Miniprotein binders against a9bab2. Designs and how they scored, part 25

Target 1, 221 residues: a9bab2
Amino acid sequence: MRQRLTVSESKAIFHKEFPFVVPAVYRRLVDELIVELNLLKNQERFVADGVFAIGLTSIFLDFTKGYKPENQKGILLEAICKCTGFSASNLEQIALEAKKLANGLNTNEIKSLITDNNRDEKESTYKLINKNNHYSRIIAIGIYKLVDMQSNGFNKEEATENSYLDLVNNFGYTKERVEKDVNLYKSSLDKIEKALELIEMNIKDEKRRNKERVSRTKPGQ
Key: E = the ipSAE of ESMFold2; O = the ipSAE of OpenDDE; V2 = 0.75 times the mean of E and O plus 0.25 times the DockQ between their complexes.

## First folded at step 12 (miniprotein)

Design y7 (at its last look DockQ between E and O 0.70; V2 from the best seeds 0.00; counts 0 for: pae E 2.6 > 1.5)
Fold by ESMFold2, look of step 12:
Structure y7 (fold): chain B 221 residues (1-221), chain A 120 residues (1-120)
Amino acid sequence: as target 1 above (221 residues)
Amino acid sequence: SDEELYQRAESLKESGQFDQARDIFSRVVQRYPDHAKAWRELGRTLQEMGDYQRAVDSFRQAISMNPEDVDAYKRMAESLRRMGQYWEAIEMYWRALEINPDDEQIYRALEEAYRLYWEE
């Protein structure tokens, strides 16, 4: 029997684990995560480390800010992870521990946390921030968000728009690749936020038109 | 005459006379720049000729006029992949999936495009 899930098999598991309708505005997000996680799970050099976990949980939270009903968001993330062979609770824990390690550190101190793929003295350090992990746009977002947490822990005026690029070579990636994927992420996030704003505007306009129609339909008689 | 000219170009493309088909389709889009189908067929002809950059440009025109043309997105992605622009190809496949979410052919193309993107 097959040990590796196909994308179709992952989608089938997803629908069993999440038996609710995914609103149209979020369907691309869900499909992208399922496909990318399915493919990454099967990569030999892939490790679900702290930077990856920060990236994944940040992408999910950023893109689902407007998701209704709110109580389904946790179930949605759980289903996406489970159908691709990941544990949402484990990834959330790994992200939390990586954020704790990086909190209050400057760039040079963060560089000191980045370790080789080879195991050293502490298995926990190896799992949290790993040099030369298999590249993905999820990792790129994790690096970006890691620097964003520095800004929140210190004076934000010291962080620039592209400060995260100072760390990229320490992860074994090129600045050009990471910058491209971060810019695509920012563009995609802006698009979904604008789409959600338009949906809310249309709802308000329909309510206004309904009130105006009801007011005109009830003349003073 | 317009329909006859278009049908002739399609027949030439089908018979492998790509230079002649390209010339006629180019004339059609020059005279009728809003002809979405002619832009798509020009792109397909250029793709068969290995002119992937101009194929992409033609498919982009077709998409701008008919944003629901799944075939144009898929073929644009194929041309982008042949040019080694793997992430751009992946984006076009996702645009096609927004229209046809259960297209198994596109998911198989995505798997190959991701593999190529990561091997880069």
Scores: ipSAE 0.417, ipTM 0.726, lowest interface PAE 2.6, mean pLDDT 83
Fold by OpenDDE base, look of step 12:
Structure y7 (fold): chain B 221 residues (1-221), chain A 120 residues (1-120)
Amino acid sequence: as target 1 above (221 residues)
Amino acid sequence: SDEELYQRAESLKESGQFDQARDIFSRVVQRYPDHAKAWRELGRTLQEMGDYQRAVDSFRQAISMNPEDVDAYKRMAESLRRMGQYWEAIEMYWRALEINPDDEQIYRALEEAYRLYWEE
C-alpha cells in the first residue's frame, strides 16, 4: 500500500511538476484539489470512476477559464493529479468514456447505467458509473455535469435545471446533500468570475494610466 | 483599569473559572467593542464552556477587527465543527491557511473536517 502522502509532500511534488507561479486567484483551487484528492485516494470506498472524472475535470475547467497562459492549464492539471497519485490523462479518458456512455440518454436511461460496485466481481471491466461511491463534492458536481451535458443535447424540453436531482438517490446520496454542494459550486464559480472581471478592469485601468503617464512625459519637441 | 480587568479575566480563564472570565470579557467587549483580543478571548472562554454558537459569534467579531487572526479562524472552525457545521468549519480552516499556509496542524484539522463532512 503506497504510503499516504502528506499534504506537504504532495505540495512539494506539485511544485516540482508545475514549475510556474500559480496566480493568487487560483491558489485556493489548487490547494483544495490537492487536499481533497489526497483524502479521496485513501478512502476504501472511493473509486475514480467516470462520474468522479467528469466532476474533477469540469471543476478544473470551470475554475480555470481565466487562467493565463492557456498552455499551462494542462500542465497544472497533470501536476495536481500526479502529486495526489492520479493520472490526468487517465481521468480525462474515463470522463470522455462516461460522457459517451451517457450521450443521448435521458435521465431515466442514465439510471440504468448506475451499477453497484460489487467488490466480488473480478470482472476487470472498470465501471464508469458506480453507485455508493465515496461521496465528495466532486462526485456531486460530476452528477450535475453528467445530466447538464445531456440537457444541451436532443431532449431539451424535459430537462429542468434540477433534473440531476432525480438521479441522486440512484447514486446512493441524498438530494439535499448533492444540491447543497452543487449550489456551493455555482456560487463559488460566480465569485471567481466576478473577481476575474475586477482584475481585468484593474489591468485595463493601469494600462491606461501608464499610457497617459508616458504621453505626458514625452517632452514636446 | 480596563487592562487590569482584562488580565483578571485571562487569569480566571487560565484557572478554569470560565463563568467569571466570560462575564468579565463580556463587559470588556461591551465597553470596548473594537477590542479584538477581548473578543477572541471571550470566544475562547465560551468555546471551553461548550457555548459554541456564542463562541463563533465572538470569533467573528475578532476576525472583523483583525482579518489576519489565524487563531480566531482556527477556533471558529473548531467551534463550527463541534456544532456539526462542517462545511463552514472547512471554509474557516482554508481562511486560516491563506494566512499561514505551512501550518500542518490546520491541515490535519481540515482533513478531519472533510472526513466528517463526507460521512454525513
Scores: ipSAE 0.775, ipTM 0.885, lowest interface PAE 0.6, mean pLDDT 89
ESMFold2 (binder alone), look of step 12: mean pLDDT 88; pTM 0.878

Design y8 (at its last look DockQ between E and O 0.86; V2 from the best seeds 0.00; counts 0 for: pae E 1.6 > 1.5)
Fold by ESMFold2, look of step 12:
Structure y8 (fold): chain B 221 residues (1-221), chain A 120 residues (1-120)
Amino acid sequence: as target 1 above (221 residues)
Amino acid sequence: SDEELYQRAESLKESGQFDQARDIFSRVVQRYPDHAKAWRELGRTLQEMGDYQRAVDSFRQAISMNPEDVDAYKRMAESLRRMGQYWEAIEMYWRALEINPDDEQIWRALEEAYRLYYEE
């Protein structure tokens, strides 16, 4: 009996756990995370560690900036995680712990935190940042964000836009692959931000035309 | 007439005479470059012949004239996947799902494309 949830089955659970409408501009984010999390859940070499958790929570927060109503964002993330067999609160705690470990460190110091992914030691709390985890674009963003926290911290003048690439080989990945996925992420963020700007401009323009129409005419009762 | 040439090419395609079907569909789209259905059928014919790059080019022409053609997106994605261009295939599957979000076969194909993308 080797059965796993299909995307359709996970989406059914998602709609049960999130009984609100997802605005069209965010539907791909939700659906894509469900697809990728289902894929990763069934991968033997995959570990939901601190770098993965930073990546997932960062992707979600970046793409849902300005999401309304704001109180639904936490419910949305919980539903995405639950329908794919993850715990949002657990992942948020793991991300916070990994951020604390890396806080204020330069890239050479972060390299010393990267340890072998040992499934026999999966109960250890000191294995929040692992080498050779199953690759995903979520991990790529986690690596990128780990260095981006440095840019906002003590070593700001020492970090550059591409400093995260110095860590990639220590994680067991190629720079070409990680850079490609980070650049795709940045492009996707730009597209959703522009889509939101266009939606807001169309709403503003329609309100202006309606105000002008009402001012020139008085409709019947 | 162009309708007669088109119907002959479809008959040849269904009988497995792909070289002849390709040649006639190519003549139709040369004479009538806005013929979205002929571009799609040229792409399908090329796909059957294993000429995936030219199939993609033909489907792209069909899509440019009919951006709501879910079959053209699906088949373009299939050709891209067979060429090992997995992220491009993923993007075309998402375009198809924007049009037809309930198609479970497209969802399964998308999941497979992600799997292949990450195994590279």
Scores: ipSAE 0.597, ipTM 0.802, lowest interface PAE 1.6, mean pLDDT 84
Fold by OpenDDE base, look of step 12:
Parts: sequence; C-alpha cells; structure tokens
Structure y8 (fold): chain B 221 residues (1-221), chain A 120 residues (1-120)
Amino acid sequence: as target 1 above (221 residues)
Amino acid sequence: SDEELYQRAESLKESGQFDQARDIFSRVVQRYPDHAKAWRELGRTLQEMGDYQRAVDSFRQAISMNPEDVDAYKRMAESLRRMGQYWEAIEMYWRALEINPDDEQIWRALEEAYRLYYEE
C-alpha cells in the first residue's frame, strides 16, 4: 500500500517535477489541485474515470488560458498529477475516450452510459462513467463539462444552461451540491480572468511608461 | 486603564473564566472598535465558549483591521468548520496559507475541511 503522501510531500515532489516558477496568479490553482488530488487518491471509493478526467483537464485548461510560457503547461499538469500519484497522459486519454463515448449523445442517452461500479464484476473493462464515485468538485465540473460539450454540437436547441443538472441524480449526487460547486467554479474562473486582464493592463502601462522615460532621456542631438 | 482591562480579560481567558473575559473584551471593542487584537481575543474567547457565530463575526472584524492576521483566519476557519460551513472554512484556510504557506497545521486542517466538505 503506497504510503499516503502528505500535502507537503506532494508539494516537494511537485517542485522537483516542475523546476519553473509558478506565477502568483496560478499558485492557488496548483495548490488546490494538489490538495484535492491527494485527498482523492486516498479515498477507497474514488475512481479516476472519464468524468473525473474531463473535469480535471477542463479545470486545468480553463484556469491556465493565460499561462506563459505556453510550453510549460504540459509539464505543469504532469507535475501536479505525478506528485499526487496520477498520470496526466493517462487522464488525458481517458478524458478523450469519455468525450468520444458521449459525442453526439443527448442528455438522456448519456444517462444510459452511467453505470454502477459493481466491485464484483471482474470485468476488466474500465468504466468511463461511474455512478456513486467519490464526490469532488472535479467530478461536478466533469459532469458540467460533459454536457456542455454536447450542447455545442448538433442538438443545440434543448440544451439549457442547466441541462447538466438532469444527470446529477443519475450519478448519485444532489443537484444542489453539484450546482453549488459548478457555480463556485464559474465564479473562480471569472475572478482569474479579471485578474489576468488587470495584469495585462499593468504590463502595458509599464511598457508605455518605460518607453516614455527612454524617449525623455535621449539627449537631443 | 484600557490596557489594564485588556490584560485582565486576557488573564481571565487564560484561567478559563470565559464569560468574564468575553464581557470585558466586548467592552473594549465597543469603546475601541479599531482594536484588532481585542477583536481577535474576543473571537477566541467566544470560540472557547462554543459561540462560533459570534466568534466568526469577531474574527472578521479583526481581519478587516489586520488582513495579515493568520491566527484570525485559522480560528475563523475552525469556527466555521464547527458550524458545518466547510466551504467557508476552506476559503479561510486558503487565506491563511497565502500569508503563511509553510504552516503544516493549516494544511492538515484544510485537508480535513475538504474531506468533510465532500462527505456531506
């Protein structure tokens, strides 16, 4: 049984796997993911399934849209996963498979894909969409993103902004809980976007000021 | 002197005389609403008494006056946790860790708060 890593131990591994400075605006994201992933890894009823993988990869993608340099994002996700005992590449693959499975399906058809994780069935087939998985914000966002991705496809008409809530009970969760966590996610994302905009404005202003200073210090020939 | 009253309240708190300490700290913060330390100690006293809502209110005042008060955030989080407000507790622990990222006790408390939040 792999000894349960403490958050401190996971963070130490993270710093070894990610030898770059995480910008201040992204530090909380990284820390939150490390805490949540470390917690989930130690839950007996947790399965890193397709819904989870969609949630995690989507969270990471959405919150790192402004991350520079772009080439470090892959390494960052790998480091977060590795320090918590996950594989980024595996999760990305599982997420892709789950997306493919749900592709073109309406909400009712997706309901049919939700299966109970019956421990007893030795069937080696990795279930991509599990009912009664250990709940997390990541799962909630996974459910949300799974449906949101379908609404952008063919049947735009019936997908209301809250269509994901129709699946929540089939997953074994309460609508109120999932909705709360999804709303918190959206709110947090909005805050980061606003912070990034402010940072960009400040950088532009500093560059302008520096150009003005340099232009003033050029002695008139 | 007001300082003597504060010291008396602190002594009473340390001796477990929480009711008396509460009353004195309450008077201090009413008279000196900008006394951050008094608000924190009032909160702490209320927390020990199990009056978690009033403790949270007191810690909020302390934080408003001193945004870097790690102890106030931590104790506010603990009080919120005791009230079953796990998400709010989580947010307060994160605030504390933004100030003091090396506090292992807060990290453990944060993890526990997440566990509790997901078990509901």
Scores: ipSAE 0.775, ipTM 0.886, lowest interface PAE 0.7, mean pLDDT 89
ESMFold2 (binder alone), look of step 12: mean pLDDT 90; pTM 0.904

## First folded at step 13 (miniprotein)

Design z1 (at its last look DockQ between E and O 0.89; V2 from the best seeds 0.00; counts 0 for: pae E 3.2 > 1.5)
Fold by OpenDDE base, look of step 13:
Structure z1 (fold): chain B 221 residues (1-221), chain A 120 residues (1-120)
Amino acid sequence: as target 1 above (221 residues)
Amino acid sequence: SDEELYQRAESLKESGQFDQARDIFSRVVQRYPDHAKAWRELGRTLQEMGDYQRAVDSFRQAISMNPEDVDAYKRMAESLRRMGQYYEAIEMYYRALEINPDDEQIYRALEEAYRLYYEE
């Protein structure tokens, strides 16, 4: 049995796998994911299924908007996954498969895809959408994103902003809990977007000031 | 002198006489509301007494005066955790990590806070 990694050990591995400086605005994201993934890896009732994978990849994508250089994003996700005992490529594939499975389905049809993970059967057919998975905010966001992706398709009319809540009980969770975590996610995303906008404005202002200074220091020919 | 009062309170706290220490620290922060260290030590005393809400309030004052007080964040987070306010505790731990990103104790505390948060 691979000895359970401590968060500190995971962080040490992360720094080896990601030999770049993480910008300050993204450090919180990295730390949160490392802590949470390390915790989940050690939970007996946790399955890295399609909903989880959708949640994780969506969180990473949404919170790394504006990350520069862009080519480091893949390496960053890989490092986060590797240091916590996950495979980024596997999770991306599982997320894609789950999205394909749910594609074009309404909320009621998605309910039919939610299956109990009966651990007792040896031939555990890998289920992409599991009921009663170990709860995390990543799962909550996965449920939210799963439904949100469907709403952008054919039946735009009936998908209310809270349609994902109709699935929550089928997953074995409470609406209040999932809604709380989804709302926290949305609020956090808004905060980082505002922070990034401010950073961009400051950079533009500095560039303008520098141009003005250079223009003033040019000796009048 | 006010310094003597503060030192007396520290000595009382170290001796486990938390009630007396609390009373003196309370007087100090009332007279000197900008005394960051006194607010932190009041918070610590209250935390030891199990008065977590008042501890949090005291740590908040300490942090407002010294935003880089890692210890105040950690203790505030612990007090919040003791009150079942796991989300707020997690936030305070991450704020502490912004100042001291290599604090192994915070990461252990975070893992426990997340565990508790997801078991509710």
Scores: ipSAE 0.728, ipTM 0.868, lowest interface PAE 0.7, mean pLDDT 89
Fold by ESMFold2, look of step 13:
Structure z1 (fold): chain B 221 residues (1-221), chain A 120 residues (1-120)
Amino acid sequence: as target 1 above (221 residues)
Amino acid sequence: SDEELYQRAESLKESGQFDQARDIFSRVVQRYPDHAKAWRELGRTLQEMGDYQRAVDSFRQAISMNPEDVDAYKRMAESLRRMGQYYEAIEMYYRALEINPDDEQIYRALEEAYRLYYEE
């Protein structure tokens, strides 16, 4: 009887579903997502709800902004999800529904949407915004991203960079843990953005040097 | 000689005489501070003795001289995990995966490190 994938089995499925080369700068992102999703799939308390889905899709989009070729990004996300037992299209739809539900709400209104994950799964709010879900860094980012929807709605409620911390205890987590994971996320984004800048600068320098070599070897000048 | 002293320390470590092995490996790295293998074996010896901070310091020296030493990364991560430094351990396991991406032991160690990280 086989009910649980190992990380090695997930990676084998990933390579089948994504038969392209992952550029080196993105390989750690892919490995981290496969490992963490594999672990979450095996957690009894875990629910792939809207906060989780917002977190996962946001992390993926933020870290793959520079991904080339662009047409492989969707295939990459699909492979990461499928190899760990998730559906990318289902998660993207769940994220969309959670964003709609929370859009334009202030902090107190969002607190009213947070429900126990052990309630009837047919209840729409339970499926989208749950307290006491199995904690992960992905959920921390989902909570963090909910603040952007407050800022972008009809409400003109102002939000600071740390306003998401006002919700953390309502989800059943500690502010210290969530803040640490959000800060690590921001640091990792800075690192990959700087690495991509260096790659682009090296490409431009190689093109410039190559054009200079061709110009010097032409007859007549 | 240097090689004979190193081999003697290695034998002492394998026989469980960690204090003597540590003292000899320490002499080797003091005399030859660029001896990557001696730093690695000193770190392993310290790890067996439960001196995880000095083990990490020794593995870092070995890595600085041989950045392809997968075992040094894995053992450094194990020592960091034993000290409760779970994020740092996870970082070292991913460094080991960059070198040897098919190592099942590393993935199992990552699962344990993440479990502890989230339970903290």
Scores: ipSAE 0.362, ipTM 0.693, lowest interface PAE 3.2, mean pLDDT 83
ESMFold2 (binder alone), look of step 13: mean pLDDT 89; pTM 0.880

Design z2 (at its last look DockQ between E and O 0.73; V2 from the best seeds 0.00; counts 0 for: pae E 1.54 > 1.5)
Fold by OpenDDE base, look of step 13:
Structure z2 (fold): chain B 221 residues (1-221), chain A 120 residues (1-120)
Amino acid sequence: as target 1 above (221 residues)
Amino acid sequence: SDEELYQRAESLKESGQFDQARDIFSRVVQRYPDHAKAWRELGRTLQEMGDYQRAVDSFRQAISMNPEDVDAYKRMAESLRRMGQYYEAIEMYWRALEINPDDEQIFRALEEAYRLYYEE
């Protein structure tokens, strides 16, 4: 059994795999993911399934919308996954497969896709949507995003903002817990978006001021 | 002198006489509400006594006066964890890491706080 990596060891690997400076605004995201992924990797009841993969990739995508340069985002996700013993490419693939499986389905149809891990059937069939997976905010967000993606499809009319809560019990979790973590996610996302907007405004203002200074210092030829 | 009182309280704390230390630190912070170190040491004393709520309150005061007090954040987080307030503990550990991003001890404590948070 590979000796459990410490967070410090994972971070050391991360820095080797991502030889770029992470902007300050994204450092917490990176560290949070490293801590959580490292923790989950060591949980016996954890399965990196489709719901998890949707959650992780969605978190990463949503919180890195303002990340520059854009070409580093893929490397960043790969580094985060690699340093915690995951494969970014594999997680992206299983996320896509889970999205495809759920595409066009209503909430009731999605319920039928949720499978219990306890069924003795052959260990070999990778289940994309598992019941009673080790809980994390990543799973909670995965459930939320799974339903949110459907609401953008054909049945727009019935999908309420809280439709994902109807699935929570089928996953083996409490509505209160999942709702709390989803709300925290939304709140955190809003804070980062506002911070990024402020940073962009400040940069624009500085550029304007600098242009004005340069224009004033040019002697009228 | 107030400094003598503070030193006496520290000596008492180091000697395990937490009740007496608490009382003296309480007097110091009452007289000097802006004394950040006294608030932190009061918090630490209260934490050792198992009075985690009052410890948190004291650490909050210390942090308000010294926002870069990593020790206060860490101890506040620990006290919150002891009270079962895992989310709040996690947030305090993250604040400590914003100041000291390579603190392995904080990361270990943070991981444990996450574990506890997800087991509830």
Scores: ipSAE 0.753, ipTM 0.879, lowest interface PAE 0.7, mean pLDDT 89
Fold by ESMFold2, look of step 13:
Structure z2 (fold): chain B 221 residues (1-221), chain A 120 residues (1-120)
Amino acid sequence: as target 1 above (221 residues)
Amino acid sequence: SDEELYQRAESLKESGQFDQARDIFSRVVQRYPDHAKAWRELGRTLQEMGDYQRAVDSFRQAISMNPEDVDAYKRMAESLRRMGQYYEAIEMYWRALEINPDDEQIFRALEEAYRLYYEE
């Protein structure tokens, strides 16, 4: 059995590895990833695969597009991974190799790749999917992103969304579960984008009110 | 008086007389529908009785009146979990963390809720 870390223990490590302030708008992203990664790491036979790595890196990049300062994003991902027993550089490499392996493949070719038995281990450092991994929302997003990336320009937005569902059973998951989690992901991304817009509006309003206060009390020189 | 009815209902709840506590708290919220504490205590009483749907409804009323009530969010999440509504439970725990960050008990509950959600 692997050494099990509590969320509290992981957060203590996180604060040591990331000694900067995480803006409030990103705190849920950080905390939720720590919770979900601990859950996955506590599985007896969890092994990071291509779909997991694509999912994790895509979620992080999508939700941190506006993160400042920019030079801390890599350190943030490193801290999240390290405090839960993962290596960010290893996961980024796995994601890159998985994208290269799937490059130019359609959904049926991806199905063939995941159903081809164990000979792939001799040809590839990492599998696209490890069938022993328990389902998680991170994996669902990885499946969605993998298939969405391979669109060749003829698919409609809704068709692209539904096309990954034809693949899902071959990953050992249900269409209903994956579709629900992908839709919740899209909704959460929209919510954080709107929260960032509101924060910018409040900053502008505060600056306006400060200028009005100073101008009302500011004596002439 | 209103205060005496409320205090009596709390005492009945503490002693495990949930049916009578529920009836009195229900009367209080019917007379005073903006009484946030009474809604929360009605929800807690209903939760102890296993009436999770009405508990959730009562906690939602308490939250609408006092959106800083961390206990109401936590208990609503517990009732939602008992009903098998794991994603909504997860969201209520995150609401509680927005008010009271780094609550270790909530993070343990979240891990369990995610596990149940994925096992569904």
Scores: ipSAE 0.603, ipTM 0.812, lowest interface PAE 1.5, mean pLDDT 83
ESMFold2 (binder alone), look of step 13: mean pLDDT 89; pTM 0.891

Design z3 (at its last look DockQ between E and O 0.68; V2 from the best seeds 0.71)
Fold by ESMFold2, look of step 13:
Structure z3 (fold): chain B 221 residues (1-221), chain A 120 residues (1-120)
Amino acid sequence: as target 1 above (221 residues)
Amino acid sequence: SDEELYQRAESLKESGQFDQARDIFSRVVQRYPDHAKAWRELGRTLQEMGDYQRAVDSFRQAISMNPEDVDAYKRMAESLRRMGQYFEAIEMYWRALEINPDDEQIYRALEEAYRLYYEE
């Protein structure tokens, strides 16, 4: 933690690292991640552990599913991380390791993965999933996604949506706050999906109107 | 006229006579419920008086009639923050940024709101 950057300074770095236009529909995703990562970078209790990394990469992937052009998505995540002092590749690796550790485990087995031994010394595998990490919406989604990985397809959709709450107290958070943040995440995904549908409808309407205009316009000279 | 009544209430607010300003603005919005500016100024008056819940209600009315009023969103968020409703405050700051995306003051307020929310 060499420097504390303002959001304005991080956004300047972001635009340097991502020299493309970010469509307006994704503006909040980008700006909110920059704000949150700047805040968390400067928190002494914060650890970029497996639950956080799962949350961050899942949020990004889910909200950019329709991002065009496709080849810019990796550059976009890289720029968001870099401008706030994080490494996208490191976080993606940490998320992968945490997913492997938790894959197929039930609730009691996941509880056994949660540790509260945070030392400044050499990292170990037991530090991938931590109790009492600095809370964030990103971690809330990480907990939600961690439990979602244990679904085998027999659970009801409502049960899947609420089963993560059984672990929230084990992480040291309140169920009410985590549930609110997960519900906001779900509604935000629905909102961006609907916004993309509206954008597609407007493109079709403009093509129809342009076709009608071209049909009336005399060819050149 | 309602314009003269509105201007009187504004003058009272500027002079710090918030009780009288509130009463007059309340009469204006009761008679003219589509008066966006009067709703906003009622909200500002209530905010100065520390009546944050009624301020939020008034700003919501102003926003419903003028959804481009960045100040109303920002002040609503501030009132929500003062009540400890950080989740809702954050969302109102993002609404303000949809209108004015490079407002450094909003980003500073947003950072503080996230900090308070995450430490709740």
Scores: ipSAE 0.672, ipTM 0.831, lowest interface PAE 1.3, mean pLDDT 85
Fold by OpenDDE base, look of step 13:
Structure z3 (fold): chain B 221 residues (1-221), chain A 120 residues (1-120)
Amino acid sequence: as target 1 above (221 residues)
Amino acid sequence: SDEELYQRAESLKESGQFDQARDIFSRVVQRYPDHAKAWRELGRTLQEMGDYQRAVDSFRQAISMNPEDVDAYKRMAESLRRMGQYFEAIEMYWRALEINPDDEQIYRALEEAYRLYYEE
């Protein structure tokens, strides 16, 4: 059994795998993911299934919308996964498979896809949507995003903002817990978006001021 | 002198005489509400006594006066965890790590706080 990595050891690997400076605004995201993934990797009841993968990839995508340069985002996700014993490419694949499986289905049809891990059937069939997976905010966001992606399809009319809550009990969690973590996610995302907007405005203002200064210092030829 | 009182309280704390230390630190912070170190040491004393709520309040005062007090954040988080306030503990550990990002002890404590938060 590979000796459990400490967070510090995972971070050391991360820095080797990501030889770039993480902007200050994204450091919390990276550190949170490293801590959570490192924790989850060591939980016996944890399965990196499709819901988890949707959650993780969605979190990463949503919180890195303003990340520059864009070509580093893939390397960043790979480094986060690798340093915690995951494969980014594998998680992206299983996320895509889970999305495909749920595509065009209503909430009731999705309920039928939720499978219990306790069934004695052969260890070998990778289940994309598991009941009673080790809980994390990543799973909560995965459930939320799984339903949100469907509402953008055919049945726009019935999908309320809280439709994902109808699935929570089928996953084996409480509505209150999942709702709390989803709301925290939304709030955090809003804060980062506002911070990024402010940074962009400040940069534009500085550029304008610099242009004005340069224009004033040019002697009137 | 106030400094003598503070030193006496520290000596009492180090000797495990937490009740007496608490009383003296309480007097110090009452007389000098801007004494950040006294608030932190009061918090630490209260934490050792198991009075986690009052410890948190004291650490909050210390942090308000010294926003870079890593120890105050860490101890506040520990006290919050002891009270079952895992989410708030997590946030305080992250605040500590913003100041000292290489503190392995904080990461271990943070991981445990996450574990507890997700087992509820």
Scores: ipSAE 0.773, ipTM 0.889, lowest interface PAE 0.7, mean pLDDT 89
ESMFold2 (binder alone), look of step 13: mean pLDDT 89; pTM 0.890

